# Ledger of designs, part 57: miniprotein binders against Mucin-6 (MUC6)

Target 1, 185 residues: Mucin-6 (MUC6), of Homo sapiens (Human) (q6w4x9r395to579)
Amino acid sequence: GHCSLEGGSFVTTFDARPYRFHGTCTYILLQSPQLPEDGALMAVYDKSGVSHSETSLVAVVYLSRQDKIVISQDEVVTNNGEAKWLPYKTRNITVFRQTSTHLQMATSFGLELVVQLRPIFQAYVTVGPQFRGQTRGLCGNFNGDTTDDFTTSMGIAEGTASLFVDSWRAGNCPAALERETDPCS

## First folded at step 9 (miniprotein)

Design ug1 (from lg6 with V47T)
Fold by ESMFold2-Fast, scan of step 9:
Structure ug1 (fold): chain B 185 residues (1-185), chain A 83 residues (1-83)
Amino acid sequence: as target 1 above (185 residues)
Amino acid sequence: SMKRIRVYIEVEGDPEKILEAALKIEEIAKELGVEVFVFVREDGLTTVILVEGDEEKVKEFVERVREILKELGAKVEVEEEEL
């Protein structure tokens, strides 16, 4: 299966359901029992564009009990906060420069990530057939049915992308005291 | 000589109620200058709060978060790792 994060804020799920959202947090793209050591793939979004009225992907994170691999739009790769030279290898994960504009994270457990750095930061997630029906997150459940692709972290199928996306928030959100939607401002 | 640590907090309780506290938990993290992730695990039952930063600030974060979780009646397991 193939999931894509393109054009700043567009997502196409493993079951090929397209949607767009506005978000400025870290979100879970993919959780699965097929990922070792409580692994999860995450996406970081921030405000971007003219007058910061839209949001864009700024980093992709692979988080497990041992690793926090961050690939950011500035072409820096870190693990557990330490910058790494490419190719970077762990027991099960290799991050390398595939082309002058693309980085790849290859794994031994059936997950592959390709990140486009230029001209627009974008990500492409590929999972093996063992993940079918066993994925959760923004990339959907990979069960061959698009009608339940907006399944929240609580297991509830939603009709709108906004409720679905918010349920997969994983941190780095604005403080509750900040109100950006005051109509009198 | 600042020491950095990561703390993995596993929270057993109602994930919906715990996630309602996520913005408050993230506000504490921002105040203390630590990085935090709050999410529900693949089992749909366990909430994880993972925090990392300077040892003194992370330990203060954990103490404040424990108070919040205690009021929610949640069961908490904490694991610390030096970075």
Scores: ipSAE 0.426, ipTM 0.764, lowest interface PAE 2.5, mean pLDDT 80

Design ug2 (from ug1 with L19E)
Fold by ESMFold2-Fast, scan of step 9:
Structure ug2 (fold): chain B 185 residues (1-185), chain A 83 residues (1-83)
Amino acid sequence: as target 1 above (185 residues)
Amino acid sequence: SMKRIRVYIEVEGDPEKIEEAALKIEEIAKELGVEVFVFVREDGLTTVILVEGDEEKVKEFVERVREILKELGAKVEVEEEEL
């Protein structure tokens, strides 16, 4: 299955349902029993530099009990807060430069992430057949039926993207951190 | 101190009440300058609160969050790891 995060705020789920949203937080893209050690793939969205009325992808995070791998729009790769030189290898994960403008995170557990760094920051998620019917998050449930792709974190199928997206919020919201806490502005 | 730690807080209880507490938990994280993630596991029942930062600040966060969760009648398990 393939899920894509393109053009700032467009998402196409594993079941090929396209939608758009306007969020400025960290959201769970993919959660599954197939991911080891409570692993989750997450996306960070912030206000667009082109237009303040738009939002765009600024980082992708893979979080597990052992790793917090962050791939940022500024082309920095960190694990557990420490900058890493590529290729970066752990027991189960390798991050490397696939092309001059793309990074790839390959795993031993059937998840593959390709990040386009330039000219527009975008992400592409590929999962193996073992993930079929076993995914949750913004990328949908990968069950071959698009009518329930807006299933919330509580297991409720919604008719609109907004309630669906809000249910997958995972904290660390850039807008909240930068805008609401500055006592000097 | 400058020692950084990561703490996993596993919470079992009423998911709706825990979700309502999420904003307060995020306020505490912001006040203390720690990084926090809050998400529900694939069972749909267990919430994980993962916090990272300076040891002293993370420990204060955990104490304050535990108080909130106790008021909700939630079962709480905590696991610490050095970074």
Scores: ipSAE 0.336, ipTM 0.715, lowest interface PAE 3.2, mean pLDDT 80

Design ug3 (from ug1 with V48T L50F)
Fold by ESMFold2-Fast, scan of step 9:
Structure ug3 (fold): chain B 185 residues (1-185), chain A 83 residues (1-83)
Amino acid sequence: as target 1 above (185 residues)
Amino acid sequence: SMKRIRVYIEVEGDPEKILEAALKIEEIAKELGVEVFVFVREDGLTTTIFVEGDEEKVKEFVERVREILKELGAKVEVEEEEL
């Protein structure tokens, strides 16, 4: 399956369901029992200054009990807070420069991440067939049915992307998001 | 040269109430200068709070968060790892 994060607000799920949101938070893209050591893939969004989008993807994070790998839009790769030279290898994960404009994180457990650095920071997630029906997060449940792709972190199928996206928030952002998105009377 | 640690706080309780407390938890993290992530686990029932930073600050964070979660009637388990 393939999931994409493009243009700072567009997501296409593993079941090819497109949707849009404007986020200024860290969000869970992918949780699965197929990820070792309680692993999760996350995306960090922030406010954008460019005229064609209101928000931008600024970093992608792979978090497990052993690793916190951060790939940021400024082309810095860290693990557990320490900057790493590429190619960077662990037992199960390799981060390397695929092209002059793309970084790749390859894993031994069926997850692949490609990050486009230029002209716009974007991410592309690929998972092997063992993940089918075994995924949760913004990338959907990968069950071949798009009608339940908006399943929240609590297991409820929602009719709106807003409630779905908000359920997958993680990180230092609830106060900032509430201030930014306060409704008009 | 301060020792850095990582703590996973496993919270059993109503995840909706725990997520409503997330704003208070985030403000504590900002005050103490620790990094925090809060997410609901695959079971839809258990919430994990990940925190990382200087040992003294992380331990203070854990104590303050534990008090908040106690008021919500939540059960808390803590696992610490040295970085």
Scores: ipSAE 0.093, ipTM 0.582, lowest interface PAE 6.2, mean pLDDT 77

Design ug4 (from ug1 with L23E)
Fold by OpenDDE base, second read of step 10:
Structure ug4 (fold): chain B 185 residues (1-185), chain A 83 residues (1-83)
Amino acid sequence: as target 1 above (185 residues)
Amino acid sequence: SMKRIRVYIEVEGDPEKILEAAEKIEEIAKELGVEVFVFVREDGLTTVILVEGDEEKVKEFVERVREILKELGAKVEVEEEEL
C-alpha cells in the first residue's frame, strides 16, 4: 500500500482515495498492530501563510515505545531531542539520505517512508501486504475499498474529510477544513 | 542538562470523555514545557498519553493528569522510559 502527502494539503490513502484538508495539528497517519511496540506514524501540519487554506506538512514523526524519530525539512531528531547525522540506525529502523532532496526511513517490519525535503516538503508511506486491512489513520484502512477510508479513530465512518481528519488528531488543535478531490484527478 | 524521560500513560475508559479533557491536558503540557501526544489505540478502548521532556516537568505533568483522569473514573497505568 502507498499513501502520499503532497502539495501541502493533499492526501492519497493506501486505497488510492485522494482528499484535501487544511489543518494545523499533529495527526495519526498510520497505526497498525503490525507496527512493533505500539508504533505510529504521524504528520505535523502548520500554517504556511495567513489564510486558513495556507497550510503545509512540516514534519513526519515515527513514534513507538522505543523510538521517536522526527523528520523535518532541516533535521532529523531522535529520542533525546538531538539532531542526528545521517545515516541514523537503531534496532530495526534506519534513516538515510536517499538523494540530495530525499530522505528515507527503512524498517525491518514492513514500513518504508520517503520524505521529499525540497522544493515542497512531502511524504510517501509504503506498507507491506501484511498490513492489508490492518491500518488506521489518515492513510486509511488498506482494504481495497475507498468508500470506507474515512473511518474515524472510534470506528465510525464519516462522510466528510474534516471530521475524519479531526478524529485522528494527536493533540488539541483547531478543527480542520476539508475539500474532497475527484479520485480521477 | 536535566535528564529527559518519556512516559506512557495508558488510560482505560470512555475515550470520548478522556478526549474531552485533552484541552486541559494540552494546557498543562504547555505550561510545563513538555511535549505531549494523545491518541486512541486500535482497540478503541485505550487512550494513550505520551509525554516527553525534562524529568521533573514530566513527573509533574503525570501527577496532574493522573488526578484529572481519576476524576473521570478511568483506569490509569503509567510506564516510564529514560531517553
Scores: ipSAE 0.170, ipTM 0.601, lowest interface PAE 2.3, mean pLDDT 89
Fold by ESMFold2-Fast, scan of step 9:
Structure ug4 (fold): chain B 185 residues (1-185), chain A 83 residues (1-83)
Amino acid sequence: as target 1 above (185 residues)
Amino acid sequence: SMKRIRVYIEVEGDPEKILEAAEKIEEIAKELGVEVFVFVREDGLTTVILVEGDEEKVKEFVERVREILKELGAKVEVEEEEL
């Protein structure tokens, strides 16, 4: 299955349902029993530098009990807060430069992430067949039915993207920091 | 050099009620200079609060968050790991 985060705030789920949202926090893209040690893939959104009325992807995070791998639009890769030079390898995960404009995170457990750094920061998630019907998050449930792709973190199917997206919020909101430092509105 | 730790707080209770406290929990994290994630696990029933930072600050965070969760009647389990 394939899920994409493109053009700032557009998402296409594993079941090929496209949607858009406005968000300035960290959100769960993918949770699954197939991810070891309570692993989760997350996306960080902030206000666009070009258009303040729109939001854009600024980082992708893979979080588990052992690792917090962050790949940012600034081409910085960290694990557990420490900057890493590429290629970076752990027991189950390798992060490397695939092309001059793309980084890849390959795993031993059927998850693959490709991030486009230029001209626009974008992310592409690929999961193996073992994930079918066993995913949850912004990338959808991967069950072959688009009508329930807006299933919240509590298992409720919503008709709109806004309530769906809010249920997958995981904190770390860049906009909350900006609001404190910029009193002008 | 300060010891850095990660604490994984598993909270059993109504996730909707617990997530209503997420903004307050994030304010405490900002005040203490620790990083926090608050989300519902793949079971759809357990809320996770994961916090990272300097040991002293993380421990203060955990105690303040325990007080909030106690008032919500939630059951809490805590796991600590060195980074």
Scores: ipSAE 0.538, ipTM 0.802, lowest interface PAE 1.9, mean pLDDT 81
ESMFold2 (binder alone), alone request of step 10: mean pLDDT 83; pTM 0.816

Design ug5 (from ug1 with K17A L23R)
Fold by ESMFold2-Fast, scan of step 9:
Structure ug5 (fold): chain B 185 residues (1-185), chain A 83 residues (1-83)
Amino acid sequence: as target 1 above (185 residues)
Amino acid sequence: SMKRIRVYIEVEGDPEAILEAARKIEEIAKELGVEVFVFVREDGLTTVILVEGDEEKVKEFVERVREILKELGAKVEVEEEEL
C-alpha cells in the first residue's frame, strides 16, 4: 500500500482516497501493531511562508520507545534530538540519500518512507501486505474500502476530513486554531 | 542540567476527557520547554503521553500532569529512560 503527502496540504490514503489537509500541529500518519516498540509515523504541519491561508508539511517523524527520527524540510535528520550524518543506520532502520533531492528511510518491518526535499517538501509512505487492515491515522485503515478512510482515533467513521484530521492531532501545535472548541464559552 | 530523559506515560480512562485535557498539557510543555506527544493507542482505551527534555523540567511536567489526570480519575503508569 501507498500513502502520499503532496503539494503541501494534499493527502492520498492507502485505499487511494484523496483529501486536503489544513492544520498546524503534529499528526499521526500511521499507527499499527505491525510497527515495533509502539512505533508511529507522524507528520508536522505549519503555516506556509508564501500564503497566510496555506499550511505545509515541514517534517516527518518516526517515533517509538527507542527512537525519535525526524526528517525536516531543511534537510536535517536527527534521532532523539541529535543530528546524524547519512547514511544513518540503527538495528532495524536505515536513513540514506536516495537521490540529490530525495531521502529514504528503509525498515526491516515492512515500512518505507521516501521524502522529497526539493522543489517542495513531500512524503511517500509504502507498507507491505502485512499492514492490510492493520493501520490507523491520516493514511487510512488500508482495508480496501474508501468509505471508512476518515475513521477517527476514537473509531468513529466521519463523512468529512476536518473532524477526522483533528482527531489524529498528536501535540506540538505552534499556533492556536481560530475555531472555538468550547461550545459553552 | 544537561541530562535529557524521555518519560512514557500510559493513561487508562476516558480518552475523550484525557484528549480534552491535552491542550492544557501542551501548554504546560510549552511553558517548561519540553517536547510532548499525546495520542490514543490501537486499543482505543489507553492514551499515551510521551515527553522529553531536560530531566528537571520533564519531572516537573510529569508531576503537574499527574494532578490533571488524578482529577479525571485516570490510572497512570510511568516509564523513564535516559537519552
Scores: ipSAE 0.324, ipTM 0.707, lowest interface PAE 3.3, mean pLDDT 80

Design ug6 (from ug1 with Y8L L50W)
Fold by ESMFold2-Fast, scan of step 9:
Structure ug6 (fold): chain B 185 residues (1-185), chain A 83 residues (1-83)
Amino acid sequence: as target 1 above (185 residues)
Amino acid sequence: SMKRIRVLIEVEGDPEKILEAALKIEEIAKELGVEVFVFVREDGLTTVIWVEGDEEKVKEFVERVREILKELGAKVEVEEEEL
């Protein structure tokens, strides 16, 4: 399966359901029993450009018991807070420069991440067939049915992207008041 | 140099009540200079709090968070990893 985070704030799930959201937080992209050592893939979003109502991807994080690998839009790769030169290898994970504009994180457990650094920071998540029906997070549940792709962290299928996205907050967010983006309508 | 640790706090209880406390937990993390992530596991019953930083600060964070979670009636298990 393939999930993409493109154009700043657009997401296409593993079941090919597209949606957009506006948020400034760390969100769970992917949780699965197929990820070892309590692993989770996360995405960090922040304000982008001249419009304060638009948000964009600024970093991707893989967190497990042993590793916290951060790939940021500033082209810095860290593990457990320490900057790493590429290629960087652990027992099960390798991060390397795939092209002049792309980094790749390859794993032994069926997860692949490709990050486009320029001209726009974007991410592409690929999972093997063992993940089918066993994923949760912003990338959806990978069950072949788009009608339940907005399943929250509590297992409830929502009709709106905003409630779905909010349920996948992973913390590290300041409190913010909701504002209307189009008060003239 | 200070020793850095990562702690996984597994919290069993009402996830909605625990997530409502997440803002207080995040404020404590900011004050202590530790990094924190809070989310619900695939079972829909267990909330996970990952915290990472200097050993002394992480231990203080864990103690303060335990008191908050105790008030919510939650069951708490803690696992520590050295970095």
Scores: ipSAE 0.215, ipTM 0.648, lowest interface PAE 4.8, mean pLDDT 79

Design ug7 (from ug1 with V48Y L50V)
Fold by OpenDDE base, second read of step 10:
Structure ug7 (fold): chain B 185 residues (1-185), chain A 83 residues (1-83)
Amino acid sequence: as target 1 above (185 residues)
Amino acid sequence: SMKRIRVYIEVEGDPEKILEAALKIEEIAKELGVEVFVFVREDGLTTYIVVEGDEEKVKEFVERVREILKELGAKVEVEEEEL
């Protein structure tokens, strides 16, 4: 399964459903029982301009009971709040520079993350087949059905992205604005 | 006072062909003084061209880019957003 966060406001789910939204919060991208230690992948969005439509991805966060890794344009911050030189290694996670503009987070549990730093901060999430049907968050449920990707944190299927996205907020933030990129998705 | 807008150009077609035109697109953007970024979606089939700037300049950009994309045989949809 591949989930992408592109162009500052575009998302493509594991089931290949495209949508876009504007928000300035931290959102859960991926939760799954397959992630160890109650792990979750999150995306941080912030204002990039003055209007509500000027928002962009600014960081990706992996958080578990044992690890916290924040990948931003300028640095990688870990549990102790310190910026780390790459490569950074834990027991089951490695963060390293893939190219001059790309970072990669590799794991032993079937999660891969590629982050493009420039010219646009973008993220690409890959999960193994063991995650099929067992994912939650903005990246969807990875069950091969695009029509139920907008399932909220409470298990309610939404027809539009706004309430779906808002349900996956990790903090107190304004409501998101959405636009469907493919009405047939 | 000219308003600022953002335009999303969704392009269905061969992403490689579209990217080949990227340099020309960037040159047009530079000429017109608009900001542009291009990316291929995860599906590998859909390319987005996002352009921002003054309304008149952005509209001119869109028209010029449409002609380029038309020649490539790509399907194009355009959405405008006021900033």
Scores: ipSAE 0.290, ipTM 0.665, lowest interface PAE 1.6, mean pLDDT 90
Fold by ESMFold2-Fast, scan of step 9:
Structure ug7 (fold): chain B 185 residues (1-185), chain A 83 residues (1-83)
Amino acid sequence: as target 1 above (185 residues)
Amino acid sequence: SMKRIRVYIEVEGDPEKILEAALKIEEIAKELGVEVFVFVREDGLTTYIVVEGDEEKVKEFVERVREILKELGAKVEVEEEEL
């Protein structure tokens, strides 16, 4: 399956459902039992004029028990906070320059990420068939049905992108639902 | 240089109630200068709080967050690793 983050704020899910959102936080792109060591792929969005929209992708993060790989629009690659020269290899992950304008993160577990650095930072996520029906996050559930692609982190299918996206925030975000800010009784 | 660590806090309880505390948890992280992620795990039942930074600051963060989670009646498991 293929998921894309293009034009600053456009997303196409693994089931080919397109949507757009406005966001300035870190969001879960892909979460799955198929990712080793509690792995999760995340996207960082911030204010930008480059894509003809108010917000744009600025970094992609792969977080697991052993690794925190960050690929930023400034062409800096870090793992666990340390800058790395390319090609960078771990046991299961290799980050390398695919073309003069593209970086690739290849893995042994069926996940591939390609980032376009110029003229606009964009990301392309590819997953193998073992991920079918086993994905969660902004890239959707990969079950072959687009009608439930806006399934929130708590398993609720939403009709609109805004509540769906907000449920997948993973860092500081000013766009919080009122329920989420209320004290517990 | 200072020793850096990452701590994984797995929280069992109502994810909605735990996420309501996320803004307070993020404020504590900002105050201490540590990086934090708060999200529901792939099982849809547990919440993950992942924090990293200087050892002393991360340990202070964990203590303060434990107090918040105790008030919510949540069960907490903590795992630490050196970076």
Scores: ipSAE 0.673, ipTM 0.860, lowest interface PAE 1.4, mean pLDDT 84
ESMFold2 (binder alone), alone request of step 10: mean pLDDT 80; pTM 0.782

Design ug8 (from ug1 with L19M L45Y)
Fold by ESMFold2-Fast, scan of step 9:
Structure ug8 (fold): chain B 185 residues (1-185), chain A 83 residues (1-83)
Amino acid sequence: as target 1 above (185 residues)
Amino acid sequence: SMKRIRVYIEVEGDPEKIMEAALKIEEIAKELGVEVFVFVREDGYTTVILVEGDEEKVKEFVERVREILKELGAKVEVEEEEL
């Protein structure tokens, strides 16, 4: 299965349901019993541009009891707060530069992440067949039925993306950056 | 530098009510300068509060959060890991 985070704030679920949202916080993309040590994949969104502006992806986080791997739009990779040189390898996870504009996180447990760094920060999530019907989060439930792709963290199927997205908010929101313009005379 | 720790707080209770307290929990984290995540686990009924930062600040966070969760009638289990 494939899930994508593209164009600042567009998401396409594992069951190929597209939607858009506005949010400036950390959100759960993927939870599954197939992820070891209570692992979860998360996305960090912040505000982009001026008034009427969209939100944009600024970092992807893989969080487990052992690791907190952060890949940010400034091309820094950290684990547990420490910057790492690429290729970076742990027992089950390798982060490396796939192309001049793309980083890849490969795992031994059927999860793959590709991050586009330029011109727009974007993420692509691939999961193996063992994840079918066993995912939850912004990427959907991977059950072959798009009508329940807006299932909240508490198991309620919502009719709107906004309530669905809000239920997958995981805290740790970035500070708002205020832009001031000079007064026009 | 200061010792950093990560603490997992597993909360047994109504996840909807616990998640309503998430903003207050995040305010405490911001005040103390610690990083926090608050989310419902893959089981759909256990809430996790994961906090990371300087040991003394994290421990203060945990105690303040315990008071909030006690008021909600929730049961908590705490697991600490050194970074």
Scores: ipSAE 0.489, ipTM 0.791, lowest interface PAE 2.3, mean pLDDT 81

Design un1 (from ln6 with I65L)
Fold by ESMFold2-Fast, scan of step 9:
Structure un1 (fold): chain B 185 residues (1-185), chain A 83 residues (1-83)
Amino acid sequence: as target 1 above (185 residues)
Amino acid sequence: SDIEERLEREIELLEKWLEELEERAKKGGISEDVKKLIEEARLLVERAKEALERGDLFEAAVLLLRAWLKLRRAARRLAEEEE
């Protein structure tokens, strides 16, 4: 399955449900029993500039008991707070420059992340078939049914993105607002 | 524990970095954007200390990550402005 974080604040879930939100927080993108050592993929959103009203993706984080890999929009890659030269390898994870504008994080456990650094910071998450029906977070539940893609951290299926997104905040942050798609574009 | 000690060390590091950036900001010639980033990072570090006091290690770690990212942006912008 494929999940995408594009255009600053658009998300398309593993079951192909699109939504958009306005928020300044760290959010859980993906949790699954298939991730080793209590692993989770997270996304950090902030204002695109301090004077702007829009919010956008500013970093992607893979956090487990062993690793805290951060890929930020300033093109710095760290693990456990230390800057790393690419290609960077751990036992199960390799981070490398795929193109002049894209980084890739490949894993041995069926998770792949591609990050576009320029012109707009974007992320693409790919998971193997073993993750089907076993994911939770902003990328949805990957069960082949889009009607329950907004399943909150409490297990409740919501009809709107705002309550769904707010339930996946990692830390105390202001509540997110669902952004309306421009009806003329 | 080891995790708590690591988070305490990270808080110390970020507080020292905040002190350094605030001192540089006092010398003048920095944008409002940079001042805002430093202020936001300070608030995140304070929230992280509160989370750690409550024993919420995961929340503390996440808040410190966000503070670090804001300080990285502030430091980069300051370096650009000082060129």
Scores: ipSAE 0.016, ipTM 0.481, lowest interface PAE 6.8, mean pLDDT 77

Design un10 (from ln6 with E10Q)
Fold by ESMFold2-Fast, scan of step 9:
Structure un10 (fold): chain B 185 residues (1-185), chain A 83 residues (1-83)
Amino acid sequence: as target 1 above (185 residues)
Amino acid sequence: SDIEERLERQIELLEKWLEELEERAKKGGISEDVKKLIEEARLLVERAKEALERGDLFEAAVLLIRAWLKLRRAARRLAEEEE
């Protein structure tokens, strides 16, 4: 299955349901029992500039008990907070520059990530057939049925993207978000 | 245990970076946009410390990633403004 994060804030799920949202949080893209060491793939969205209201993808994160791999729009790759030169290899994960504008994270457990760095930071997630019906997060449940692609973290199928997206937030949103929506601040 | 120690180390590193940027901000000549990014990062680090104290290692890790990204944006904006 293929899931894409494009154009700043557009998502296409594994079951090919497109949607858009605007947010400034970390969101769970993919959780699955097929990911080792309680692994999760996440996306970080932030404003393009503090004075601008637009939001865009700024980093993709793979987090497990062993690894905290961050690929940022600044073309920096870190694991557990330390900057890494490419190609970077662990036992099950390799991060390398596929082209002048693309990085790839390949894994031994059926997950692949391709990140476009320029001209727009975008991400493409590929999962093997073992993930069918065993995924949750912004990329959907990969069960072949688009009507339940907006299944929240509580297991409820929503008709709209906003409640679905909000349910997959990880960590707290910054306090400045409330100030940005206040007309006086 | 290992992950908790790594998160504690990351908090220490981000707190040092925050202190450096906050001292730079006190000298003036930086935009309100950069000050907001530093303030947001400080709050995220404090929330990460609270998550770590209650044993929520996943939330602590996520909050620290967000704090780091905010500080990188602040540092880049500062470099642009000082250009």
Scores: ipSAE 0.056, ipTM 0.535, lowest interface PAE 5.6, mean pLDDT 77

Design un11 (from ln6 with E10L)
Fold by ESMFold2-Fast, scan of step 9:
Structure un11 (fold): chain B 185 residues (1-185), chain A 83 residues (1-83)
Amino acid sequence: as target 1 above (185 residues)
Amino acid sequence: SDIEERLERLIELLEKWLEELEERAKKGGISEDVKKLIEEARLLVERAKEALERGDLFEAAVLLIRAWLKLRRAARRLAEEEE
């Protein structure tokens, strides 16, 4: 299955449900027990200078107990805070330049990431059939049913994209449609 | 937007949440699993502060996400135990 992060603010889930959001935070794209060592894929969004977009993707992060691989829009790849020259290979992950404008992260565990660097930073996630029904995050649950594609981090199916997206963000950041307020402040 | 300012605000949020959960832990009646999640989240927030001081914004963001996930897990487990 395929999940895409395109056009600044557009996401298409593994079950092919499209939605748009606005946000300037880090979001969980994909969590799954099929990812080794508690692996997760995350996306960082910030204010866009691009016409017609309020926010845009600025980095993609793959995090596990062993690796913290960051691919940023400035074409820098790091692992555990150290800049890496491409091709970069670990035991289960290889990051390489697929074309002059695209980087690819290939894995041995059924996850593939392609990042478009130019003209706009975009990401494409591919997962093997073993992930079916076993994914969580912005890319959906990959169960063949779009009615529960907006399952929040709390396990609740929502009817709207804004509540879904907000549930997968970190911290005191603006919500997809409104600014989050700390009730204790 | 300044990613550094956003990360500093996230640290403030997580510090507040940690303080509240740590106070609840001091009152007793919570499991070892929940206590470990809270402790692990505290360590991740401290590591994130160090990364931010070094100017490693992406490392800081990653560590703060890990801390946030542990706190969400702790809060859910705590809610289950209080039932």
Scores: ipSAE 0.000, ipTM 0.090, lowest interface PAE 20.4, mean pLDDT 70

